VH-VL binders against Ribosome-recycling factor (frr). Designs and how they scored, part 9

Target 1, 187 residues: Ribosome-recycling factor (frr), of Petrotoga mobilis (a9bjd6)
Amino acid sequence: MAKRSSYAKEAEEKMKKTLEHFEDELKKVRTGRPTTAIFEDIKVDYYGMPTPINQVATLSVGEERTVVITPWDKKMLEPIEKAINSSNFGFHAINDGNVVRVSFPNPTIEERRKLVKAIKEMLEETKVALRNIRRDDIKKVKEIKNEGSISEDEAKKFEEEIQEILKENEDEAEKIFQRKEKEIMES

## First folded at step 21 (VH-VL)

Design hb2 (from ga6 with light chain S31G)
Fold by ESMFold2, fold request of step 22:
Structure hb2 (fold): chain C 187 residues (1-187), chain A 121 residues (1-121), chain B 107 residues (1-107)
Amino acid sequence: as target 1 above (187 residues)
Amino acid sequence: QVQLQESGPGLVKPSETLSLTCTVSGGSIRKYYWTWIRQPPGKGLEWIGYIYYTGDTDYNPSLESRATISVDTSKNQFSLKLSSVTAADTAVYYCAKERYDWRKGPYFDYWGQGTLVTVSS
Amino acid sequence: AIQMTQSPSSLSASVGDRVTITCRASQDIRGYLNWYQQKPGKAPKLLIYAASRLQSGVPSRFAGRGSGTDFTLTISSLQPEDFATYYCLQDYKYPYTFGQGTKVEIK
């Protein structure tokens, strides 16, 4: 493998973080299978403080397309139920006195197609973020060339490395999208 | 922020082709679903079809044989051509931006101001 | 195509009145229902999406309800700026279809 310049490594690190963010956001997108990841953004009132649900409860996947939320303190059942039902995720939570159960509706084919369109929008946002990183880092290389810190040939080499990293990360973003698309359509 | 502006001839002769362009500003055409919708005078709204910047399209079956939507990413524009027009195609034509947000679902958040196209003589 | 039927086609009301507009789909559209407001000479403006969710900047006097085939838009206390024509739209399945509209007029 070719050894990359510090400029290419900086771009690669920033782009990797962008892809990690994309993957984390995709985990929150519902599929035909229930998952606990969709609750990561939901906070509950815990003694007056907004607190992530996973800090006050255990979350697990139950039977019949449910997620089961078991709080450590049963006094948290009602706050958790309210937090989920008031979220933007449109869930239906039922408190049975021991746990909070959240039902995942089974998406229709039309709904699955809409979810795929939604993650296509997320993919394009990710590609814009990747291209902005390339633009910013290429600008840094050109500034250093103009200051005389590197030669024109070195600057061209660094710009080519950054462009390679962009292509690699755009290809990876597409693969991440395709895996999620498959999950949505086939689950 | 995002703004859409329809442009094109306001008068089209019967049997000819209606041609409209929507110019997108304040955002990139490469992200959303770009839609044409029309409203005959004094009547309701009719969805015509959409395009995604990669070329994916779908049309109202009532117009499918006559309608073509296209995109020009270099100009940040998308267009409608409707062939073999009649007086029934007289309408205000709107372009619109459709979002697909997995938390919120789909909706049309931005519309152009509309352009009247009259099919006459 | 999914037919969307609005009721009433028009109504007269006074400022402060509670107004309810009904939209019925010819088949199950789950909750994929928008409500748009249109004033004369202007483009439609989104009020409600996903049957019940309020668009940013829309006053809380607007409320959407329903699922399946039967949906309502309620304006709890009409204001002078609310006299307009209202359209429902199903965005569940192509072709997307609008209701025929409900004109809300000053009594």
Scores: ipSAE 0.620, ipTM 0.857, lowest interface PAE 1.6, mean pLDDT 88
Fold by OpenDDE, fold request of step 22:
Parts: C-alpha cells; structure tokens; sequence
Structure hb2 (fold): chain C 187 residues (1-187), chain A 121 residues (1-121), chain B 107 residues (1-107)
C-alpha cells in the first residue's frame, strides 16, 4: 500500500482522537453492571477547589450492585454525598459514616432500550464530528492546490485518501457502538 | 439551534388521509428521535408516535392502525399520515425533537409551533 | 397504557402564591417523568425532566419531586408569566402518556 500523504495522516490522527473520545464517553454510560466511570465527571469541593471524586477518594464496585466511594479524608464524605445527589446523573448516594455508597438498580428492559437510544445519539454525533474533520481537511487540500503547492492529481489523491480514512473510522465507530449496545442489553 | 416547522393542509374531509410534514432546520435529522403529538382544541396532549432516521418507529396503539410516520433524510423532514380521519382527529398537531440522554432520560426539548388540522365536511 | 392522573384540573392563585400540582401514575414509572408548561396558542415548554431535574433556563421557583407513582410540581412563588396549563408526561413506557393538565388561573 502506498504511503499515505501527510494530509491524510493528519486527518487520520484527528479522527482517531474523536473515536477515543467516543469510547471514553461510552464507558461512562451505565449498564446492568455498576461502574465507577460514571463518576468521573463529578467534582467535589476539596478545600475550596473543585476536584474530581477519583482524586479525593477510591472508587470500587461493591456488593449488591453498588459503588463504594472511600474518601482519603473522612471530611469529604458529606461533600461527596452532596455532589453526587445534586448532580444530574440520577444517582442516590448514602453516607454511612465511613464510605459513600451509590446504588445501581438493575435496569429494566425499557431502561436498557433507552440507554441504547442514548448511545445511538452519541454515535451520530461522533459520525458528524468525523465528517467535519473530513470536510475541513479536504478544504485544506483544495486550498493548498489553489496556491500551487500541489498538483491537481496530487490533490485528488489526497482527497481520496481522506475519504478512505473516514470510512475506516466510521466503521470503527459502529463497532464501538455495537459492543456497547450488547453490553447494555446483556449485562 | 434546532427548529421545527409543521406544514400541511389545515382542512381534511372525513374518511380522507391527514398528511403533515415537519421540516427540521439547524441540525441533522439523523441525530435525534422525532415525535408527533396532537392536542384537540381545549383538550390535553396525546402522543402519536416517533421515528428515527433508520426507520425505527413506534405508534400509540390507539392510532397504530391509521398512523404512518416516515422520514426523509435528504429533505431533513419527517411526516405523519393519518388515514380515515373523523372529527375526533381535529387537533393541533405538533412535531417535536426527543432527546435520549443517558443521564437525563428522555425529554422533548424542541417543538414546532403546531398546526391546526380540522376535519370537516 | 400507563395512566397519568393529574390534579387538580384547575386552580386559581395569586402572584406570590405557592402552587403545587400532583401527578400519579398507574404503575411505577421509575422516575421517567417530565413537566411541561403550555401557554395559549403555544407549544408545550419543558420545565422538568427525570422527575426533578430543572431544564436549563427555567426559573428556580419551579421544582419537581417524587418517585415511583407519585410526583409533584411546585411553583414556590407564582409569577405573572406562570399562569398557564401544566402537563406531566411519563416517558417510561410506550405509549407515552400525559396527564390531563392543570390550568393555573389568576385569582
């Protein structure tokens, strides 16, 4: 296979980052299994500084479909509890004096279906982002061509490469989605 | 931001088919689920059904035998057809965007202005 | 279909009053409840999602509470612009179903 152009490689790198972000966001989406990843976006007031929970506590999956949050400082129990309960994540945290416990009820089939619909939206957003990268990078190629830095034939080749890379990344996005869908429906 | 606009005839004869189109602007129709909701004059709201660009659709059982929702991605539109209409189908018809957020659950964040469809001879 | 019973059907109140509207589902809807405000000639506007979450841009005087089958919308201090009809919506199971609405009128 002919070595891809620098322009195509740049597009590829951007698209890969987009997919990485997509995958990371999906890790936060709850399934039938409790996960600590859901709490990654929740910040607590740590002595006047908003700080992610995972930087002030140890999170682990507990028994009976719970996540157990063990603060490094017990003074953080109440702030953690409040932060979770005041978040828009729909979780209920209970402070037992030693740890904060968050219960994860088993999602119903209706809830699982809704989660799948949610990640479908995320998939489409990712696809849009990938296509935007393609658009912008193809535009760049055209501009360089117009400046006389590359020939028309070269520009065409580079555009084709970018298109191919888009297809590859769209396919990968779909695979990522399918894995998560399966996890949601079968966990 | 996303904008929705209903369009179609405001008058339909009994036994005929009501046909409405919702035009989506400010965003791709592929990204979200889309819903039809109606409201008879002076009455409450009734959910009709939804559609996704892949063709995934569902209907209110009360209307399922008569309702057809379709999507046209090329035109960024989705439509409602309701067959065999009667006076009971006189209502303001709304199209709406339904969000499915994994944290927030479902909700309708954007609505069309609604279009009155009167069934009369 | 899940039945949503909203009460009262109408109420009269004055500016500054505390207003409470209730919605009861015929079965557990697992917190999948929205509240909408509708003014005459306008489409419904989302106020509350997930039973208790305030939609962005909605005044803090609006509050949703409840779980299971019983839910409430509270307006802590009624403002002139709050005179409208309010609807609860369950979005747990299809078909989605609305309450019959509560018209908040000026006393």
Amino acid sequence: as target 1 above (187 residues)
Amino acid sequence: QVQLQESGPGLVKPSETLSLTCTVSGGSIRKYYWTWIRQPPGKGLEWIGYIYYTGDTDYNPSLESRATISVDTSKNQFSLKLSSVTAADTAVYYCAKERYDWRKGPYFDYWGQGTLVTVSS
Amino acid sequence: AIQMTQSPSSLSASVGDRVTITCRASQDIRGYLNWYQQKPGKAPKLLIYAASRLQSGVPSRFAGRGSGTDFTLTISSLQPEDFATYYCLQDYKYPYTFGQGTKVEIK
Scores: ipSAE 0.841, ipTM 0.958, lowest interface PAE 0.5, mean pLDDT 95
Fold by OpenDDE, last read:
Structure hb2 (fold): chain C 187 residues (1-187), chain A 121 residues (1-121), chain B 107 residues (1-107)
Amino acid sequence: as target 1 above (187 residues)
Amino acid sequence: QVQLQESGPGLVKPSETLSLTCTVSGGSIRKYYWTWIRQPPGKGLEWIGYIYYTGDTDYNPSLESRATISVDTSKNQFSLKLSSVTAADTAVYYCAKERYDWRKGPYFDYWGQGTLVTVSS
Amino acid sequence: AIQMTQSPSSLSASVGDRVTITCRASQDIRGYLNWYQQKPGKAPKLLIYAASRLQSGVPSRFAGRGSGTDFTLTISSLQPEDFATYYCLQDYKYPYTFGQGTKVEIK
């Protein structure tokens, strides 16, 4: 495969970052398997400052479909419990005086199907982001062409490369989605 | 922002097929699930069915034998056909966007203005 | 289908009053409950999703509560613009089903 142009490589890098973000967001989506990732966006009041829970406590997967949150400061037990219970993620947090334990109920088939629909929306949003990158980078190529910095033939080549990169990344996004869908439905 | 607009005939004869189209603007039809809901005059709301751009669709069992929902991605539209209509099908028909958020659950955040369809001879 | 029983069917209230509407599901709907407001000649407007989450732009005087089969919508202080019909919706299982509605009228 011929070496891609610098313009195409820039597009590729942007699209890869977009996919990485997509994967990271999917990690937060609950499945039948307890995960600490679901709590990454939850903030607690740490002495008057909203702070991510993972910056004030250690999170681990416990027994019996639970996540155990061990605060570094026991004063954070109540704030953590409150933050989780107020999040309405469908989990129940219990403060036992030492740790906060969060129960992960097994999602019903209806709930699993809804989760799949949710990640479908996320997939389409990701695809839109990828296409926007393509649009912007192709526009850039056209502008450079119009400035006389590259020839018409070069511009066409670069645009084709960007299109190819888009296709590759869209395909990858689909694979990522399918993997998560399987996890949701089978976990 | 997303906007929805229902269109179609406001009058349908008994036994004929009601046909409505919802035009989506301000966003791609591929991103969301889309739903039809109706409301007879002076009565409550009834969920009809939904569709996704891939063709994934489901219907209210009360209407399943007569209802067909379709999507046209090229036109950014989705449609409802209801066959063998009777006076009982007289209603304001709404199209709506259904959101699915893994944290928030599903909800209808955007609606069309609704279109009255009267079944009369 | 899951049956949603909404009560009351109608109520009269004055500006400033506390108003409570209830919705009962025929089975556990696991918190998949929405509240909508509808004014005459208009489409329903989303107020509450996931039983208790306030939709963006909705005044804080609206509150949703409940779990399992029993849910409530509360308007802490009724405003003139709140006179409307309210509907609960379960979106746990298909087919989705609405409550019968509650018309809030001016006393």
Scores: ipSAE 0.844, ipTM 0.957, lowest interface PAE 0.5, mean pLDDT 95
Fold by ESMFold2, last read:
Structure hb2 (fold): chain C 187 residues (1-187), chain A 121 residues (1-121), chain B 107 residues (1-107)
Amino acid sequence: as target 1 above (187 residues)
Amino acid sequence: QVQLQESGPGLVKPSETLSLTCTVSGGSIRKYYWTWIRQPPGKGLEWIGYIYYTGDTDYNPSLESRATISVDTSKNQFSLKLSSVTAADTAVYYCAKERYDWRKGPYFDYWGQGTLVTVSS
Amino acid sequence: AIQMTQSPSSLSASVGDRVTITCRASQDIRGYLNWYQQKPGKAPKLLIYAASRLQSGVPSRFAGRGSGTDFTLTISSLQPEDFATYYCLQDYKYPYTFGQGTKVEIK
């Protein structure tokens, strides 16, 4: 656990935030298990204002892989139904006049493979963000070396530290991806 | 934003290998699935296969024995080789970008302009 | 491979007409269907994905419907720029397969 330079600490902090963002986005990706959390980013038109569903309705997990959405005002049934049906591939919402029911059919093996391909895109976006952080922080180290503020040997040490942090965070991103992949394929 | 452009010879002799390159600009080849699709003159579209930048591929079984798709990440390019061509391989060849968005599902959002390859002696 | 059958193969219509094109899959493809428009000498252009979702910049006169094996593309009021060939594509299972196309011509 050697003490890291200020440039390495900055890189580490930025990369940690990048991984936290990746984890947060992965939580929104469906698996074979129904949950109410997937509706957290869906908004409905409530008197002209985009409003989160959970502020106008109660959400619960129902029978046979469904989520039941019970609005406090039944006039919201149609806006909620429309918002869900337009928001996400693979959902179908049915409004029965009292509640909106959203079915979560068990994904087929083909659908699970497509979800894995989708999170692979998210992993690659995360890796690009990590590498951009390395690039920017290495550029800063080279600038202060060229100004004479640090020696060539110090600059080399700082660059090596930043590269080590990148590798650690790329490995962690891969582990995060693999855990989600397993959940998708095996849930 | 992303732009695709096919390049390669427009004339190939029978029994030789057709070779095409797709250059990706305005975005990185390290995302998305990169696909070749062809269209014989006056006919419909045929999916050939895809590649992901790590090397993952799949091919139309009708072409699997003759087609090879490869990627060169340093040039931001992917390519198609089709061996042992005949007149039946005369077509406009398109490269395309496939998006796998978990909210929206898959689709091909950007296509190259297409390049005609004629197989003739 | 999943066979995609479009009908009709061609049709003639006037500006302002309502046009419906059908596409039938040989197997259940859930909602994994695209619609593409192709003008002569040009690459196909995505209109509809996920059976019913409009691509950005596509006019609302285009509407996709269906799931399972039976799908339709409707153009509610044809415009001069809509005379083209239309293809459906299943992207559920490899190999991805296109319908044979529907050519929409001016009367």
Scores: ipSAE 0.533, ipTM 0.807, lowest interface PAE 2.3, mean pLDDT 88

Design hb2 (from ga6 with light chain S31G)
Fold by OpenDDE, last read:
Structure hb2 (fold): chain C 187 residues (1-187), chain A 121 residues (1-121), chain B 107 residues (1-107)
Amino acid sequence: as target 1 above (187 residues)
Amino acid sequence: QVQLQESGPGLVKPSETLSLTCTVSGGSIRKYYWTWIRQPPGKGLEWIGYIYYTGDTDYNPSLESRATISVDTSKNQFSLKLSSVTAADTAVYYCAKERYDWRKGPYFDYWGQGTLVTVSS
Amino acid sequence: AIQMTQSPSSLSASVGDRVTITCRASQDIRGYLNWYQQKPGKAPKLLIYAASRLQSGVPSRFAGRGSGTDFTLTISSLQPEDFATYYCLQDYKYPYTFGQGTKVEIK
């Protein structure tokens, strides 16, 4: 493959970051498998400061479809429990005096289907983001061309490269989505 | 922000087909699920069905035999057809955007203003 | 279809009153419940999602509670603009089904 232009590489980097973000967000989406990722956005009050749970405790996947949260300070047990129970994510936290144990109910088929709908929306949002990157970077190429920094032929080549990169990343986004969909439906 | 607007005839004769279109603006129709809901005068709300741009659709069993929902991505519209209408189909028809956040669950955050369709001879 | 039984069908209240509306599902809907407010000639407006989550822009005097089959909408202090019809919606299973509505009227 011919070496891609610097402009195309920049676009590729941006798009890859977008996909990484998409994948990371999908990891948070619950499935039939307990995961600690779902707690990444849950914050507890730590001396008046909203703080992510993972910054005040160790999280691990336990037995029997549970996640075990071990606070570094036992004083955080109750706040963690309350924060989780108030999150309304469909799981229940129990403070046993040493750890907070979170039970993950097995999602019903209806819930799984809804989750798939949710990640579809996420996919489309990701695609829009990718296309926006393309748009912006193509615009940049055109501007540079107009400034006389690159030729018409070069500009065309760079635009084509960016388009190809978009296609590649859109395809990858779809694959990521499909993998998660399968996980949701089969876990 | 997303805006929805229903359009179609306000009067339909019995046994004919009710046809409505919802025009979506301020966003792509591909991003969300879209729903039709109706409300007879002075009565409650009834969910009719939904559609996704890929053609994924489902209907209320009470209307499934008569209802057809379609989507036109090129026009950023989705439509409802209800065949063999009777007076019972007289209602304000709403189109709505259905969202599902994996943390928040499903909800209808944006609605059209609604359009009254009267079934009368 | 899941049946949603909303009560009362109507109530009269005064400004400042605490108002409670209940909705009962015929089966466990696992918290998939919304509350909507509808004023005459207008489309429903989302108040509460996921049984207890307040929609952005909705006053804090509105609160949703409940789980399983029993749910409540509470208006802690009724305001003039709150006179409307309220609906619960289960969005757990298709077809989605609404409660029959509760009309909150001025006393």
Scores: ipSAE 0.838, ipTM 0.959, lowest interface PAE 0.5, mean pLDDT 95
Fold by ESMFold2, last read:
Structure hb2 (fold): chain C 187 residues (1-187), chain A 121 residues (1-121), chain B 107 residues (1-107)
Amino acid sequence: as target 1 above (187 residues)
Amino acid sequence: QVQLQESGPGLVKPSETLSLTCTVSGGSIRKYYWTWIRQPPGKGLEWIGYIYYTGDTDYNPSLESRATISVDTSKNQFSLKLSSVTAADTAVYYCAKERYDWRKGPYFDYWGQGTLVTVSS
Amino acid sequence: AIQMTQSPSSLSASVGDRVTITCRASQDIRGYLNWYQQKPGKAPKLLIYAASRLQSGVPSRFAGRGSGTDFTLTISSLQPEDFATYYCLQDYKYPYTFGQGTKVEIK
């Protein structure tokens, strides 16, 4: 496509990272099938330190819409059970003395619609982050123009490139949202 | 920190249209679900409906034929129009912000102070 | 629409008493239940969402329990500032519906 300035490349890199973060956060949002990704942000007390569950246990998808959490040390069973039951509404974790099992009931249509509304909030947060990157990088272009390092015409070209990159990334954010929306609504 | 403020006439004649505006400050209206709720004097609360800034709405079926919620993003405001009012529409009208948190579920975290609208000759 | 029935409709209690208010839904609403406190002339204030989660700044003497159709709000030690009307709200399915309210008066 068109050649892009170093300033446009900086904006593109920051915006791509923002989209990667958005996509990673969406993986945690439940659907009609269980995943272990939903536990990525849950921490348990391990020797007085908040520690991610995957650093003290093995997580796997079990039968009948469950996730099975097998700690390496059985003393972590109760802390893990407590951490999960207090972290997300709708999860039911049971400790059987060997593993912690978490049940994932299939979301109802009403719950799926609420999840879509929730990821709409996440999309809008992502769009704000993208627009902030544009503002910051346009500010940098104007500063180097005022210092005499580039001409007015060059600055205008760089600003137009940054705006084009914003539009591309907003469009991609929308596509990421639509894929997750479909996944949520169709199980 | 979001703040909501209702405004509009406190007195409306029967058969006319009730019009209220909610001004949002401390945050953008281009996020969250913006809701109207009313409470007749001495009675309970009734959910009227919501709007999202793109125009997406849903209404209580009891009011759907008469209620219109709209948004003006340039003013950071949303509005309620309720047509063909009667004395039964006398109530305190609240605007509220609904959040949909995927981990915690939905809730109304901020409410306006409310404005009394009286329907009377 | 889902009917929400609160009981009692009113009560009088002394400072320090434990108070329990119940809310029953006409159908399964999972855990999509809020509790709101409303003082005369004021807007409702969110106390509890998702049936049992305390909103920020709400005293720990308030506790919510329940799932499905049966829910309770408990005030473990009633304080003078707890004089108010309490409403449950189901936010599971449109139209959202409130219980009729429970007025709590300090004896």
Scores: ipSAE 0.621, ipTM 0.855, lowest interface PAE 1.7, mean pLDDT 88
Fold by ESMFold2, look of step 21:
Order: structure tokens, then sequence, then C-alpha cells
Structure hb2 (fold): chain C 187 residues (1-187), chain A 121 residues (1-121), chain B 107 residues (1-107)
């Protein structure tokens, strides 16, 4: 009973993690509204160590389509400005002596279309990762069949379960993509 | 590493159709935007158009009535047909991979070596 | 279509020289500008994307600057392998358009 579902459960857990990664990467992709999420993976030199920006500064959405970055130590103003200007296309960071302000230009329709094309690439990468999980887990089921631990009929059932989980997760990846596409085009 | 290779006839008669194929190796055609660009001898570069593997295309308006780009995912290839050619269509034809990276912006990171197509009677 | 005008059309320089090439767009292209290097008989090679970002493997002597309509490519100390034709490309709006090229020759 429990064995019957174990391979589908393993595949589902791996695929869920893959979808969570896809969602996390998508929230970093800018939209028509300013957010601080796109700075989560930017690192600055902090005493010789690459350190996430949110560990050395407070980030907030300011007025007139800006993100305001307030470092706890004002000596970090220049490193933060440099890191942002080197990191993301289309951002312009200005250090005014107290904070780093990052301008979030209102994206044009052309820029929004380019962002959608970019997340299509991310979707296809996610689908490849999902299919690799299916391949690996089906391989495990076939090994157990060859050892004699399960019958050929049991192996086929487990493979069908894994294929069903793949289809469900590919469908969810498409839904995640469509939600972000709508947010990009309509924000 | 992705590699692109153009192939097709090097000589085409006026009024006929130029037909080229780009073979993609070292990666799947099922992502990225696949583009044709040409360069007349001794002149600059002209963007022709692109295709996505699902069939989505767009063309330079100057060539739109004559150009068709298509994709064959089973062969990992995409192609260009240009109808009603004249001597003005003599050029080196390149295929290229366009990347749409949201952090970096768009760019053509890989190009084929190019193939010269001469339009002559 | 957005017209891209490069200046100069050609130049003659010696190894070690500082070289600057300009590219002007007929309308605002924000930062959607690439620079390509092309040697005779070869395909163009990407040097700079997003106006100022170096492609992987491109030497740091190449630098791109600019936004809006005015852009520059600078080679801080010209090397023998840098003699080539350089093209800018706007990839903001279809149809994508190239500048006419700048040929950098040995003096």
Amino acid sequence: as target 1 above (187 residues)
Amino acid sequence: QVQLQESGPGLVKPSETLSLTCTVSGGSIRKYYWTWIRQPPGKGLEWIGYIYYTGDTDYNPSLESRATISVDTSKNQFSLKLSSVTAADTAVYYCAKERYDWRKGPYFDYWGQGTLVTVSS
Amino acid sequence: AIQMTQSPSSLSASVGDRVTITCRASQDIRGYLNWYQQKPGKAPKLLIYAASRLQSGVPSRFAGRGSGTDFTLTISSLQPEDFATYYCLQDYKYPYTFGQGTKVEIK
C-alpha cells in the first residue's frame, strides 16, 4: 500500500522543489511595478566576502518608481551602487550620500514583450528539469523490477504514476508562467 | 556549447527561391529565438527575422512579403526561404541564436559561420 | 525603422592606441545596444550587450557606454587582434538594425 505510492511521492517532492525554484526565479523578474524581490540574489563585497544585499541593508519601495536601499553601514553605499549597476539590465543606481536609489523605469510595451520572451526560456528549462526527474525515477523502478522485488505489472503501475505526476507538474509550470506573463503585461 | 551551421545552394537564379537550413548542435532548438541575418558583399548587416520553436515568427518589413522562416524540431533545424530573388539578394547569410535573458537583456550570442548565396543568371 | 549611424566609417591606428567609435540612434533605444566585432571572412562576434556589459571572454580593454541615442565603444590599448570592422546593433524595436560599420585598420 505505502510502497505502491513511494515512487510517485518521491517524484512529486522533487518536482515540487523544481517548481518552487521556478517561482522564486520568476519573482525576481521585474514587472510594471517596483519590488524589492529582484535584489534577493545580488551580492556585495562586505569585508572581502560576497554577502546578500538584504543582509547589509534595508530595501523598500520609494516614490516615483524607485527602490530605496538603506545600508546599516554607510561605507556600503558605494559597493551596493556598484553591485546593482553591474547586476541587472535596465537599472540605474544612484548613491546620494545617505541611500542608494534604484530607478525602475516604467517598461514600454516592447520591454514587456521582451520580459515575456525571457520567462518562456525559464519555463522551457523548468520543463527539462521535470522530465529529467521522471527519467531518473523510472530508471529506479526498472532496477527494482530487474532485482525481482516487484512484478512487471507493479513496475508498469509505478511508471504510470510517475508519468501522471509529470503531467500535473508540467501543467502547473504552465499556470505559473501564465500568471507571471499576465502580471508583466498588465502591471 | 551551442553551434550553428548554415547549408544550402550557393547559387540561385533570379526570380527563383533561395532556401537555406541552419542545423543546431550542442543544444536543443526548443528554446531561444532563432534568427536569420544577411550581409551583402562589402556592406553591412541586415536582420531578416526570427522563429521560436512553436512556430511564432516575425520579419523585417522590407522582406516580409518574400521571406518565410520555419522550424523542424525533430531535426533540430530551422530554415529560410526567400522568394523572387534578384541580384540585390546576393549576400552572406548567417543564422544566429538570440537570447532573451531578463538580467542581461537580448543579444545574439552564437552565430553560424555564414554561407554566401549568389543570385546570378 | 530606427537608423543607427556610426562614426567614423573607418580609422587608421597603431597598436597601443586608444580607439573610440560612436553610434547614434535616430530615436531613444534606452540601453538596448550591442557591439559586434567582425573579421574578414568571419561571422560577427558579440563584444558588448546592454550598452555596457562585456560578453564572457571579451578582454577588459573593450568598454561600452551610453544610453538613449548616443553610445560609444572604446578600446583602451589596441592590440593586433583588434583590427576588424565594428558594428552596433539596436535590439529595442523590430526591425532590429545595425550601424553601417567602422573599419579599424593598421596605420
Scores: ipSAE 0.587, ipTM 0.828, lowest interface PAE 2.1, mean pLDDT 88
Fold by OpenDDE, fold request of step 22:
Structure hb2 (fold): chain C 187 residues (1-187), chain A 121 residues (1-121), chain B 107 residues (1-107)
Amino acid sequence: as target 1 above (187 residues)
Amino acid sequence: QVQLQESGPGLVKPSETLSLTCTVSGGSIRKYYWTWIRQPPGKGLEWIGYIYYTGDTDYNPSLESRATISVDTSKNQFSLKLSSVTAADTAVYYCAKERYDWRKGPYFDYWGQGTLVTVSS
Amino acid sequence: AIQMTQSPSSLSASVGDRVTITCRASQDIRGYLNWYQQKPGKAPKLLIYAASRLQSGVPSRFAGRGSGTDFTLTISSLQPEDFATYYCLQDYKYPYTFGQGTKVEIK
């Protein structure tokens, strides 16, 4: 494989980060399998500072489709419970005096299909982000060309490389989506 | 911010085909599911069906035999055709954006203003 | 199709009143319920999603509650701009179905 230009590599790096973010966000999406990742965006008041739950407690998958949240400080039990119950995520947390338990009912086929539709939106947002990177980086190449720093032939080559990288990353995004879809539908 | 606008004839004769188009602005039609909903004068709301840019579509069983929803990504539009119309099809027709959030579930957050279609001889 | 029974069909109230609207599903819809407000000549406006979640920009006087088959929309203190027709929507199973609506009128 011919060594890609520095401009193309820069685009590739940006796009890879975009995909990484996409994948990380998908991990938060619930499936038939309980996961602690869902709570990564929930913050509690920790001594006056909004702090993610996973920075004040240990989260683990419990029995009977539950997640168990064990705070490092017992004083955080109530704040954690309150934070989860007041969140827009639809979770129900119960404080038993030692831990906070969150129940995850098994999703129905209808719910699973809705989750798939949700991640489709996420996929499309990711694709838009990838295309924006392409646009910006191609624009940069054109600007450099116009400045006389690179030849027209070089610019064309670099643009083509960026296009190829976009295609690769779009394809990868699709694969990531498909894996998650399968997980949602079959878990 | 997404905006939706219905367009089409306001009068249709019985047995003819009702045809409406929803133009989406402020966002790509590829991002969301799009829905048609209607409301007869002085009555409640009826879900007609939805479409996704890939062609994924579903209909209300009550209208499935007569309804066709399509999408044109090049124009950022989606359309509704309802064949063999009767007076019962007289209604305000709305197009809407259906949002799917894995945390929030589905909801219709943006609607067109609606367009009245009257079926009359 | 899932049947949504909304009650009452209409009610008269005054500014400042507490208003309660009920919606009952013919089967468990697992919290997939929306509440919409519709004013004459306008499209429905989303108030509540996921049975109890307040849509951004909607006043806090609106509250959705319920689970399973029974759901409630409450307006804690009715304001002049709240006179409208309200609809519940189940979006659990296709076809989506609306309640018949509740018209909130001025007493």
Scores: ipSAE 0.836, ipTM 0.958, lowest interface PAE 0.5, mean pLDDT 95

